# VH-VL binders against p38851r773to978: the designs that were tried, part 10

Target 1, 206 residues: p38851r773to978
Amino acid sequence: EAWCYFQDNFKVGSKTLFHVLFGDKSQVFPSSLFLCKKGSNLNNNSYWERIRRAKEDASCQFELCRKLQFQLNRTSNFIKDLLWLKDDNDNFKLVLQQRVTKIKQGYYFEVEEGPIIVKFPLCHPLLLRVRFIIAECITSQGESLKKCDLAILYDFNYVESIDKLNTKVEKLWLFERIHLNWALRYCKLEHSEINRKTREYLKKFN

## First folded at step 1 (VH-VL)

Design p14 (framework fv_pasotuxizumab)
Fold by ESMFold2-Fast, scan of step 1:
Structure p14 (fold): chain C 206 residues (1-206), chain A 120 residues (1-120), chain B 107 residues (1-107)
Amino acid sequence: as target 1 above (206 residues)
Amino acid sequence: QVQLVESGGGLVKPGESLRLSCAASGFTFSDYYMYWVRQAPGKGLEWVAIISSSGSTIYYSDIIKGRFTISRDNAKNSLYLQMNSLKAEDTAVYYCARDQYSEFLHFDYWGQGTLVTVSS
Amino acid sequence: DIQMTQSPSSLSASVGDRVTITCKASQGISSYVAWYQQKPGQAPKSLIYAASSLQSDVPSRFSGSASGTDFTLTISSVQSEDFATYYCQQYDSYPYTFGGGTKLEIK
């Protein structure tokens, strides 16, 4: 079976795929896991426009995998784990780890737009058929985020992979574990709701 | 059938440079990661470097980092290893190998090897 | 780096014997282990990939198994053409690392 990917404007009936997954008038998706540097402004529309441009730049990387499509006609899970790291400035970074043995970095494309870091998996049969979702981390300190370097991770199976990661994060110090648990619960709950909305909409076409 | 043919080995003096080539046939070269492995006379196998299918991602062994450069030319189906500042301990047979880039492609192919001798 | 510790460094066997070679990874690498056979003056030949999957052109007397970080290559009934040096290799992460080799010699 041939695999193809969907653009944000791909239509399902009279609605775009974006509207099916996220609902009407949702220009900025709020459910995500990300890492932030001090001084980020998440309420600025230009901030999300920069993310969108970075995403569009990365989309051309999928063309590097045109010849892989016929070989990857089977379901594959290149993306298995997330890793929560603390950097030299005491900020936390949520990084998607993939278990494609020899080409881990080659299957993961990173685009930097100023303080924004956008990370996209390269070729994957599952991802070629589904929309990506932004990932962000929720701080247990309750501090307002003024400035962030955002890592954007898009994968509808991402929530299940993160849920299984709980066993591996038990060695993190208490603050990191609280952060990750809040982020995991938030992302899982939001993704479940998105899936419910998608199922309800698709019933109209059964 | 998959075939990898190394060339460019020979006798050189310490401090000199040498460029190895690997010609690939029987598969779509531009779809695969490629790597180099070496083996000193009477010793075991030692990994040297790997390059992604597009050439944009490269990793080196710390032993040769800064002295060797891996590169490829997909239009010519060729892999290269530029070796600079050669030392006596670089004396070895150098093999090129095709890597598995997908969990659905479960096999490796190696070339016949080319001997590099760095004189005392 | 991931260290692959291979044992024994050498062993002697007679035709028809069952031979076992072991390789231990310094950390978890799932099943990302390959086994190679090398005869004097020749390039290494791939025998096994993914710890237990046999290459299509390799005799069925060869088999591989994995248990945690322990990996084993078994030759169920050694033949004369099997006297060679065997290497394990992990390909889970860069740099790829090889075991020290096991030389299988005729008794």
Scores: ipSAE 0.000, ipTM 0.408, lowest interface PAE 18.3, mean pLDDT 60

Design r01 (framework fv_roconkibart)
Fold by ESMFold2-Fast, scan of step 1:
Structure r01 (fold): chain C 206 residues (1-206), chain A 122 residues (1-122), chain B 112 residues (1-112)
Amino acid sequence: as target 1 above (206 residues)
Amino acid sequence: QVQLVQSGAEVKKPGASVKVSCKASGYTFTSYAMNWMRQAPGQGLEWMGWINTNTGNPTYADKFQGRVTFTLDTSISTAYMELSRLRSDDTAVYYCARDSSGWYLEGYFDYWGQGTLVTVSS
Amino acid sequence: DVVMTQSPLSLPVTLGQPASISCRSSQSLVHSDGNTYLHWYLQKPGQSPQLLIYKVSNRDSGVPDRFSGSGSGTDFTLKISRVEAEDVGVYYCMQGTHWPYTFGQGTKLEIK
């Protein structure tokens, strides 16, 4: 699957001419469609409304625009949902305002927030863990925000420490522990080492 | 894309056992719990239990505990429900259904199998 | 077990008119996480049940906006603003808050 992505290259009178580039799906992402830094947050519904309007208003005479359909990738909703977090008052709200700058094929994508790079696993069983790690980064404001990455999600000591956080986190982590073996194998990690560590980790709690 | 395809109708005598299969396709089988329900002709829906498709651990409703067994063959993305010591009041359409939330505890079923009629008669 | 009680059990409705189905639970369906796991299904004649509404008021994909769910705690309502011929079938409420999962007894909607 491939998208045309648009760059706001220059203005001609009252019109913005979109310069179209053809790219592979893994390197082309909705956040790359517009040059406005604040307009590229995937977690913002107004961003998608602006993309829709820009698509409808775009003027493009290049051969590529004529042949290719501009479509929003289904993964854009998946990524948007990863930015909805439950706050400390048990309210679901949008708390993370970051621009997605890089997508890697495989097991994670990166979101940049100033000096911090946050890595989101693409494996379904780890989505809950990603949300809690992001919450930890946000709530650890008494210290410099820490880099949260895929390696932390596979650190068994980290999983044990956050089991203490609160009843909801404990309940959700209990469910994740049940699926830890499956989650680790599924995320295309080195299976022999993961199988050994996962068995040892699970036996520890039985 | 997502489909749950169940085995065909069966007629059994009282005291026999029946094994119904549910083959999943179009999604990652081990990411979602599989639930089993039944419906006697002209009656309402009754939940029988669920199975953890990752671990193979089943949970049965009390009414069926001791008579029903849920199993899996993950190599072919198939779940099984075996009901033993059949009685005439076990005559029902049996359904498998996917828990839409996976493991997030939302407890609702977005895709259902077509149903398997099990008739228990002498 | 949580008992789910639907009313009415039989609902004859004229085409184009509104319909309303009530569902009451024997105990609160508010989960400790703050969500309410009350869902609605439609079983059309000869078909498997299909999801209509999840978590009280959210329409499943492809469900027309003439269907709406509301309620809180122990009292819930499914409304159809304008009944169409394709809406004929049995409607079930279900709770997913407490183990074991339980269904209401069903409400048969039919055109008079």
Scores: ipSAE 0.000, ipTM 0.419, lowest interface PAE 18.3, mean pLDDT 61

Design r02 (framework fv_roconkibart)
Fold by ESMFold2-Fast, scan of step 1:
Order: C-alpha cells, then structure tokens, then sequence
Structure r02 (fold): chain C 206 residues (1-206), chain A 124 residues (1-124), chain B 112 residues (1-112)
C-alpha cells in the first residue's frame, strides 16, 4: 500500500507498485495485480477495474497529501498544534522529532510542553488510505488507542476546561473538513459523506 | 500507433473564445494525464495546466486561471481546451501532451507523446 | 514560479563534435520522493517537441545513446557526444517538481 509522509516523502509499501504508480509504465505489476490483469469475459473486466481503482486511489491519496502539506505550510501557526507520527517500521515522520514510544494500542511521545498520549482517536474513513486520526484527549491513563499510520494531534494536556477542549476539537474538525473538501475535488468524493462521518465520529467524544 | 491528434487552425477576433480538441489513440485514455502547453511565434514553451483523465479534475496555471477550461469526453478519448476572452498575445501554437499522473498531483514523469499542435491566431 | 535558465541560447556546432547545454533552476528540483523531475525536449524545425531525457538522466525510448543528461539540485547539463545533422533544433529543459511546471527559454543548436 501507499502512504504519505507529511512534509517528507510519499512511500509505497511495494517497490514494484511504486514504479507502476509513480512513472514507470514498463514495470511489471505485483503478482496480485498481474492476476487482476489476466482473465477473460467479466473476470477480465473486473480485473482491469480493480487495477484502475488502485491507480485512482493512489493518485487521490497523493493529491490529498500534497493539498494538506501545502495548506499547513501556509498556516505555520497551526502547525505547532499538529504532530505527524511514525510507526515502529519508520513508515511516517514525527515532525518535531520528539521521542516516540509504542504503547499497547497506540503511541506515546514527549514534547517540550509535556508528554502526550493519543487517546480515543477519531479516524476519518475518507482518509483510510492515509489513516488520518484526531485525538480527543491526552492523558497518561484511560482508554487504549487504535494504532494508525498518520495522526494529527493537538496537545490537550494544557486545556484548562472542557469548553476549551471542545473549542480545540471544533477547530481541528473545521480544518479537516476544509482541507478534505478541497482535496476531494480531485477524487470526486461526496461532501455529504465527509459531513456524515465527521458528525458520527465527533459523537464518540460527547 | 500511440498518437494525439489535434483540431485544425483557428482565426479569432479579440474577445472571442477558442476550443481546441485533442483525440488520443493507441493507449488507454484514462491511464495518463493530459497537459496543455502553448508557444507564441518565435518564443518558448509555456505550461497552461493539466487534467486528470480518470477523475476529470483540472489544474490551471495561475496566469490562465479564470480564462481556460479543460474538459474531457472519455467515450471518444478526447480532451478539450477552451480559452476565453482572447487577446492578440494569445496568438500561439497550442499543444496537448500526455503525462503519467500517478503520484503526480505535483509530479509528472514527462510528456512522452505530443499532439501536432493547433495554431490559434487572434487578430482584429 | 520556478525560473529555468538555459545557456547558451544559440549553439553553433560542427558535425561530429560534442555539444553541451546548461539548465539552471531558481530553486531545488528534488521532489519529496527523492526524485528530480528535470526533463529535456527537442523541437525540430516545424515539429512538436519530443522527449529526450526524463528525470535528469534517463533516455526516452528510441533516443540515441549519444544523448546524456546529468546534474543535481539546481544545475543540469544535456550532452551530445557527437552531433549529427538530425540533432538540429531547439532544446528545452522543463521542471515538473513545482507547480506551475516551467520550461527554459530554449537553446537553438545549429550546424556550422
């Protein structure tokens, strides 16, 4: 699978897939994609449709990463509230290069303002290709987290009240919706799906 | 075998619009982005933008934003470039060219196949 | 916009002699994926441009091995080891790393 590194590189898990998707039309497909290319009648058509969708998904994923990177570069004051995590296999980058420790179901990392533990992640399904998440609350205890490839986090450790926490969550939600709506023009995805899933996910934090 | 064939020369008055077509053959139309360039007489090449042939989403260079529109008719493997509010300095040969767009919201492998060009003359 | 500057603009050369064209960019062309999207095109008189070299040093299909590209970052060179009559035309470098994509002003290669 393909991944995006914020402010870094776009990485594909398969080197063969990388060559196919990023500019070498003469490269052979991975065996699974080769099987999809083969066949006859409806099977052949289904195989070609699977290949086409995989290419489209990779293109949309790349466009999304480019748009998000561009917007965050233009909103430099907002970037201080965002951290990109890397997993145990070095698939992603931690922007501030802080110490990172894997926990049972997620990540723990330290920043100058104090330790951060991602809790109750909000995973955006339209960013499944980049595994985008948002953390509601940061504490040294509480619910185990789902591990995700890419996380955008706020430091909630310094939120003085629940009202301030809600305000930070709402600002991140608005940021996500604005950037995703713009990027999704390139993917022809429905705005209503963003709204529905975003509302559904924020209900988990109520 | 693989080729891009463009529509014929056009002569337009200032203020008019022109629509150039680019018909692809010999490959799967939706596997490659279509790029548009122009070249004024005796001048160099200028990139105008590209369109993702799989999604139909265009990207325009800022200089042309608001004046140019890229569209597709995938049923006939044809891309279109419409330039409006023509000025005399829009007189140029307009080219379409295919580029690999996978991973290329900001990257294209290279333009390996070019159309033959369409001369658009804008004169009063 | 990234400015691409070619030199020389006019390159008279004797048949069988080598030729070299320089292309410089106003900012780095290394993309976040580690690739450098610097391409070279040849426009023969009365024809559309044709791809010669892509990503700095890779020859396109059918391009003779007398053509080679090199460079890194912001400084790139196209070399022809021995010029043939069919090499006459205008050579353009292009960057595909930053939007909008931009071309150099062109180098006209002429036989003496």
Amino acid sequence: as target 1 above (206 residues)
Amino acid sequence: QVQLVQSGAEVKKPGASVKVSCKASGYTFTDYAMNWMRQAPGQGLEWMGWINTNTGEPTYADKFQGRVTFTLDTSISTAYMELSRLRSDDTAVYYCARGDYYGSGSYLDAFDIWGQGTLVTVSS
Amino acid sequence: DVVMTQSPLSLPVTLGQPASISCRSSQSLVYSDGNTYLHWYLQKPGQSPQLLIYKVSNRDSGVPDRFSGSGSGTDFTLKISRVEAEDVGVYYCMQGTHLPYTFGQGTKLEIK
Scores: ipSAE 0.000, ipTM 0.418, lowest interface PAE 20.7, mean pLDDT 61

Design r03 (framework fv_roconkibart)
Fold by ESMFold2-Fast, scan of step 1:
Structure r03 (fold): chain C 206 residues (1-206), chain A 126 residues (1-126), chain B 112 residues (1-112)
Amino acid sequence: as target 1 above (206 residues)
Amino acid sequence: QVQLVQSGAEVKKPGASVKVSCKASGYTFTGYYMNWMRQAPGQGLEWMGWINPNSGGTTYADKFQGRVTFTLDTSISTAYMELSRLRSDDTAVYYCAREVYTFDSGDYTVEAFDIWGQGTLVTVSS
Amino acid sequence: DVVMTQSPLSLPVTLGQPASISCRSSQSLVHSDGNTYLHWYLQKPGQSPQLLIYKVSNRDSGVPDRFSGSGSGTDFTLKISRVEAEDVGVYYCMQGTHWPLTFGQGTKLEIK
């Protein structure tokens, strides 16, 4: 099967530069690796835009998961109980976690868009689940989430500002703004971390 | 020797701000969370919040949210607590304290404080 | 917030006699991980607090065997098998299970 790698930071409609891996070589990659089928139609710019976003989301999830692991040791039982784990068969289950020290193994963010498959190593989909559940609590009122849990998780004093808003739509919008701002601060992978993940990714297919 | 050394006593007027320092020595400063507590004269202990010296991330107790700020200077292994808009009921001894870890990874804690600073008396009077 | 209630608030003890301090929480302190984050501190006159016992019954390094902790759920006890002069001070229980971290009011131990 053909191994493809391409440069990050391209615009919709821009030409994507491809590199094919040629056997065993000590190479540092400036971007994520992609698996693509031989002879794949790679001309659809929407595929590459979605793949680019998926890589950015996976990187953000990894950094946020790392930060969240530190905060889980000091969070309420409610937030700790919201951990979702993905097994080798891509099945998800909600688990009650023992006090978290580190969760780093074997989970992948996976995106399929036509003939292109991207696997990006991450600790697990904890951050997306926690983000989703917080948003759901703000909008649905069918589940309660304590003020202190939000403060611990995001380390922001914004919960009083959210409570002052009149509609669920306004509350959700402000929450997404705050979450995005926090994620942008902490969703930063160093070049060395990208290369480490890339090497680990390659080992799984050797 | 593991030690936390705090700045000296301060006298402030209502409405002013105070900044207390806590200098760590004898251990890896960024390896342990730093907590802040206070104790009004003749009263019990009150938890104010924590700062993670590795990330700069902070958590404040609701009572102090909006008035307290925790900061760091990692180059000199020092943590700071700044309390603004002082009132007479802010008169207290302020403590910094290091959080205990049960695993060598440094990422599992028992939420207990094994090393405390000597305390800084802040008096707020007209 | 979890309210921590200590009793007695004042504990006069004859030197060499046993002492017992109770701490009760408004909610269970058993964490979902199975641990109970209830800790005991001693503040000697004019000094900073010092950790005596963490997670209900574990003595901190250098704490004498005469100190012991016990309890579960919402009811906890600190015992001193025989009080010595150096044990004078205010004892505080603290919970770390629920945010925010909260302390009891303190128990002042004095020699009669």
Scores: ipSAE 0.000, ipTM 0.421, lowest interface PAE 19.5, mean pLDDT 64

Design r04 (framework fv_roconkibart)
Fold by ESMFold2-Fast, scan of step 1:
Structure r04 (fold): chain C 206 residues (1-206), chain A 122 residues (1-122), chain B 112 residues (1-112)
Amino acid sequence: as target 1 above (206 residues)
Amino acid sequence: QVQLVQSGAEVKKPGASVKVSCKASGYTFTSYAMNWMRQAPGQGLEWMGWINTNTGNPTYADKFQGRVTFTLDTSISTAYMELSRLRSDDTAVYYCARESYDFLTGDYFDYWGQGTLVTVSS
Amino acid sequence: DVVMTQSPLSLPVTLGQPASISCRSSQSLVYSDGNTYLHWYLQKPGQSPQLLIYKVSNRDSGVPDRFSGSGSGTDFTLKISRVEAEDVGVYYCMQGTHWPYTFGQGTKLEIK
């Protein structure tokens, strides 16, 4: 038998991932999130049923990150069914294999954020350095309280490449927009048009 | 547990349009892509396209581009396929199918609707 | 479009004997992620298709172990070690590597 759990202090190769957990006082986060251990049989229906039941029975508790208090719900629409897997270097990662395959068939995730519609190719290397975790609030009786906030895991060395903006809690929303703009530039999508719309949108925060 | 229930058989005249529904239950509708296929009498399966149930964005096979429209009603977990300007060679059983959930197993159709026979006759 | 060719198209088999179905693709089905998206479906008379094998060799839940898939690149095989009456139907291979998704023409398995 193998289970998955969330571990706050893990590394990807030689680098440490930075994560952000947040919520308001009315929200309750599960006491644990699950990350898959090496050797888990992810094709086994019994395994997934056990994970589902454990998740549903998880106790909820309020958690507030003292340094960070941001809501990242704008990007939640395309990160619903992620799973975590331990890689060959004993580091944890998100697996987006099915979505990468679908991108080749012209399938993109579209997220509407203010005046911007963003098309997100998940196979891009820069995007793989940003990890999203869905947190879910559930009582011991299986009652859903409220959808919890997203947690983002950042590759700290990647984040450092974005000036000092990511060291300011107030600038996290702006950082997310800048990160997406960089990914769009690298993917050679609608660079000039997307940049124009992104600049207009960001005027609200500068 | 997981079920896809399609609307009943239809008989249409050439030039008309038909709209087939596919109601999903037993899972989170918006977490799985929905694909559409058809099968002419005595013939093989033909892929028509898919729709992203999370965003509502459809992708159509070139043969059907301009004649087919995929839509959703997420409040009732239902996908729709509308085929316009019907021809006699559109007579077929039309299927909806859910594309696999497990990111590690890849792109395949794990659950299928029962099929909807559309007959185009004058 | 990727053309999927199955053989034979008609497969009469004596109950209890083995059966083998071939599927060939017009180009490689190995995707850039190293996976091969070749799947097998069974359509029993009067029913919808059902998944048998995904990604070349993986049996779907509840599929008996007498079914096995193998192959690589452009040549794939579905084998049934001992055919039973419930195996009657049309077998389809499908590729999910290249857009658009395409199916083979089908192989009808019948008991003699």
Scores: ipSAE 0.000, ipTM 0.430, lowest interface PAE 17.7, mean pLDDT 61

Design r05 (framework fv_roconkibart)
Fold by ESMFold2-Fast, scan of step 1:
Structure r05 (fold): chain C 206 residues (1-206), chain A 123 residues (1-123), chain B 112 residues (1-112)
Amino acid sequence: as target 1 above (206 residues)
Amino acid sequence: QVQLVQSGAEVKKPGASVKVSCKASGYTFTDYYMNWMRQAPGQGLEWMGWINPNSGGTTYADKFQGRVTFTLDTSISTAYMELSRLRSDDTAVYYCARDSTIFGVVEDAFDIWGQGTLVTVSS
Amino acid sequence: DVVMTQSPLSLPVTLGQPASISCRSSQSLVHSDGNTYLHWYLQKPGQSPQLLIYKVSNRDSGVPDRFSGSGSGTDFTLKISRVEAEDVGVYYCMQGTHLPYTFGQGTKLEIK
């Protein structure tokens, strides 16, 4: 059920749960942390055998590469779409435009602000998802956009790097800043009272 | 055992403030949103708002505009609800309750409730 | 605000007989994620509310299978197939789809 698409985390009212798993170091599974969508057959050997075969089978690996190309194209288009939203820093928009061009040519999804570059490995045949929770928004209809989630997609080979990244909040602040800005801009179109409360809430989010 | 234990009953004069505590045990305090409700004598339940114990972020119902404040002390797994400028119609049993919304949960329901704290505001 | 309307408000029932409580919302409770956040709570005399049913039809842990929930959109029903003495109390429906969260007026189930 589905691959990780960056833009999917910004759908109104989207709710997705992830579980953290520890893999066996002697196998093709991740040796440390693996984030899975809730409802996956986490303890089902057939599920994990399919993942293992997909990683090892050249044909299945090629099909996963096609899915990764589709994800990459959607991510690129999502960033392009973000550029039409109002931004307080025109230089930042220019940097994002430059990154969009490079996304299709590299093995990393890059986000840059000044001297800080945050690189996220592109999906490998065995995919990992790391979630950063984006605070909730409230619509003018009173509907709660209870949470928006930023999914960062990693190859399982980067499990150790994910652990190190997550223990240093400052390394991820740029990604969080981009998504908090998007959430605030999304909420800007709603009633002003609700937008103020949402902004106050989001300012408290680490 | 998962439970929420609230502070004892209080009697306050109009214009005073009250601060109710809610101590959590048996689970990871920061993983679940904490909601606050009240129930006037013989009446139904009314939602007051929530606090995200991971971020400290709060949402208040508009009816309580500027009068209610939710706070936390994560070192003792305790949430607080402070209601100021009390009126006689604030007389109610106040409840805290756990809600698993922090990870986009399946339920979004209040599965564990505190025992309630009666706050009486006398004229 | 979403208005939640319960009927009946008072439900006298004979032990061992079935009971049914209706809950209607002023607007659809289907969330944009496809889930319906309609929950049922029981408040026994002198006690805190306790969760019975979440997301329309799912029984909370430890809730007997004589309790069932059903419904869609704006119309929901809680059924007790065979009422027992311990089922006495006030039943509340609650919506968690729209802010602010709102409760029905409550249905008091009494033994005749």
Scores: ipSAE 0.000, ipTM 0.439, lowest interface PAE 17.4, mean pLDDT 61

Design r06 (framework fv_roconkibart)
Fold by ESMFold2-Fast, scan of step 1:
Structure r06 (fold): chain C 206 residues (1-206), chain A 122 residues (1-122), chain B 112 residues (1-112)
Amino acid sequence: as target 1 above (206 residues)
Amino acid sequence: QVQLVQSGAEVKKPGASVKVSCKASGYTFTSYAMNWMRQAPGQGLEWMGWINTYTGDPTYADKFQGRVTFTLDTSISTAYMELSRLRSDDTAVYYCARDHEYLFGEYAFDIWGQGTLVTVSS
Amino acid sequence: DVVMTQSPLSLPVTLGQPASISCRSSQSLVHSDGNTYLHWYLQKPGQSPQLLIYKVSNRDSGVPDRFSGSGSGTDFTLKISRVEAEDVGVYYCMQGTHWPYTFGQGTKLEIK
């Protein structure tokens, strides 16, 4: 059974679950992230039956995701700040809401450009990885800009501990804000130039 | 103080069912999964399954699937284990225990109930 | 199911002397996340089990530093540097890497 893949060829295995994560208090995380916590569970029929039912039942998915979001809000100050205290950058909050709505409908968002991961083949341990997706830059009458709509994916399967989560989350908050402003300002550039600058910027954090 | 308090000893006839309660106090009930174990007299420990206290979703070991039911009453921070179609070899002390780490962490069982002796005889 | 084998099954020890208990698993307990979910419990006579060591070597809160855990893969050891009277009981190893969770058969530590 194939459950997910990576767009960038980071394929792990046919039994790995699909994960999509967002920190917005008004948005929902997939139930598969909440239920998938041990790799050994990949061979447990009862565990897979529960995940399959939750995945198919949208009502159950929303319940589990809301409960997960409540627990994350108790743990992560960054997630609260990113999604509820970004009133000084309304474009950032709006872009995330639009992207989450589209991903939620299709469980998957097709992306034409940028560094991308749309599906994560991980369930446990909890690890935080962030990737963002650039679809198009906004086109303006007075400026040669592409339509810009950003999606930010947080893979909580990469979180080793709460302390490490907080450190990574603070760096990601700054990165996301800077990148959104950069993309909107410099969208006259070709896709390859945008990706090159993004990779150069990320070197500062590695 | 963090503690789990279980219901009292039960004596049942073969074919009957038994329901054991486990009341939690001193911590947020829904933040830790609850596990169930048993120990026959003079024997070792056997894991029966667990229940997610936040969602109410149970997971049973294959040996007990179809015969055991885990349920919750979150309003009183209590978990229940019901075992049906009792046999003489179900005579054991039954324990509830919480996970060592909450939500996503399944390290170990750090807090245990005092145990409930269930005797099956006629 | 993963079989957990403990040795010895009976361990008579003189007060103040060291004690060592071995636990072997039928397959590797290293999880794909890099962690090893092997835990040690002590059951004192007439009492519920209590957690001593989790994830191979981490002492639970309130556990004396005379207790230590070590090992990797399939071979694990619990050591008591100086046995005290309160250490009497049955020691169990448990694996949480593979479902269903399984326990060793237990090692009874007695004062001789």
Scores: ipSAE 0.000, ipTM 0.427, lowest interface PAE 17.7, mean pLDDT 61

Design r07 (framework fv_roconkibart)
Fold by ESMFold2-Fast, scan of step 1:
Structure r07 (fold): chain C 206 residues (1-206), chain A 120 residues (1-120), chain B 112 residues (1-112)
Amino acid sequence: as target 1 above (206 residues)
Amino acid sequence: QVQLVQSGAEVKKPGASVKVSCKASGYTFTSYGMNWMRQAPGQGLEWMGWINTNTGNPTYADKFQGRVTFTLDTSISTAYMELSRLRSDDTAVYYCARDQYSEFLHFDYWGQGTLVTVSS
Amino acid sequence: DVVMTQSPLSLPVTLGQPASISCRSSQSLVYSDGNTYLHWYLQKPGQSPQLLIYEVSNRFSGVPDRFSGSGSGTDFTLKISRVEAEDVGVYYCMQGTHLPYTFGQGTKLEIK
């Protein structure tokens, strides 16, 4: 399978991938990330289905998945308290973290939904998609972030409009853009290029 | 296919109020903002404000604050604009228009317009 | 408020010839996200305005490729490479960067 995790020794030119993404502020960010570099295809839904299955296998790394999930949730004041979970019917669910009643050993949160206890996996592919896109753009092409086929939004004016969004798809799209903004804030991409890529990326997912 | 259909023409006396409706179809009403504009005969376009269709919270241009009210009926995908204390210079065609994404700040689909004539 | 100034106000054009409309803003239209929210609308006689170009240079769905937009900062241009009879109407530039949103005074394109 295509799963791997980023280590600080992964190179992009003369710099590590971590320093390319986060600059000299390495102490603010975890030194390890979970990345999927092989077989990326932004237009292929079966690619994400394969990732979902791999995450739910016994080989999934609980600590790595949990660290990445919490890291993603902490990148924005807007989504600090939110957690993306997959239910028993493969539907994605947005859950406020304070509603999580128990964290089990292994790969699940327990959430009370009335008289029922629902179990959700901690290794959720949607929360990792933003990081995979960044990693695949850099590693597959071997080029600078300036040439990445990424959709990025750099400011927080989008967050002010979140109350306008009531669909799960629109909130997911905004979530992904906020996390891309955080990850690439320290990269030397030009705003005009970034905004063009943002629209191109949206078209691939819609 | 996206469509915005507005109510018919109105003739009002100075000091009266008018309420214009804008019925949306062909998309999820609450996923897009609704803006209101007007155009006096032979004149240019003027933005009046917008309403958040998910929350019902309006934002008014300063010129119209205190005289205009934007409301919604989400059960029938309809937005309303009520302008009170009408003056002769309020004679105009009033338009509703959809805001595709607030961050992109452009009006992609417009209603057909409602002529409001204020005369004594 | 941001003042949008169009020139010319009246544009008589021969069928098949090119046309060009200028729009200038009283301040920069670059938003904090790096986007420039300058849009062009066409209002045909007796009809509602319709979107032609959004964010300086992007053609809206169904808009013919003879229409193009360009510019940066405070100076913008709409060009029609070959004017057709259906292009008659009033063209408006609009800024969506600063509240309140404002429109230019309009350019009336007529066939001579």
Scores: ipSAE 0.000, ipTM 0.421, lowest interface PAE 20.1, mean pLDDT 62

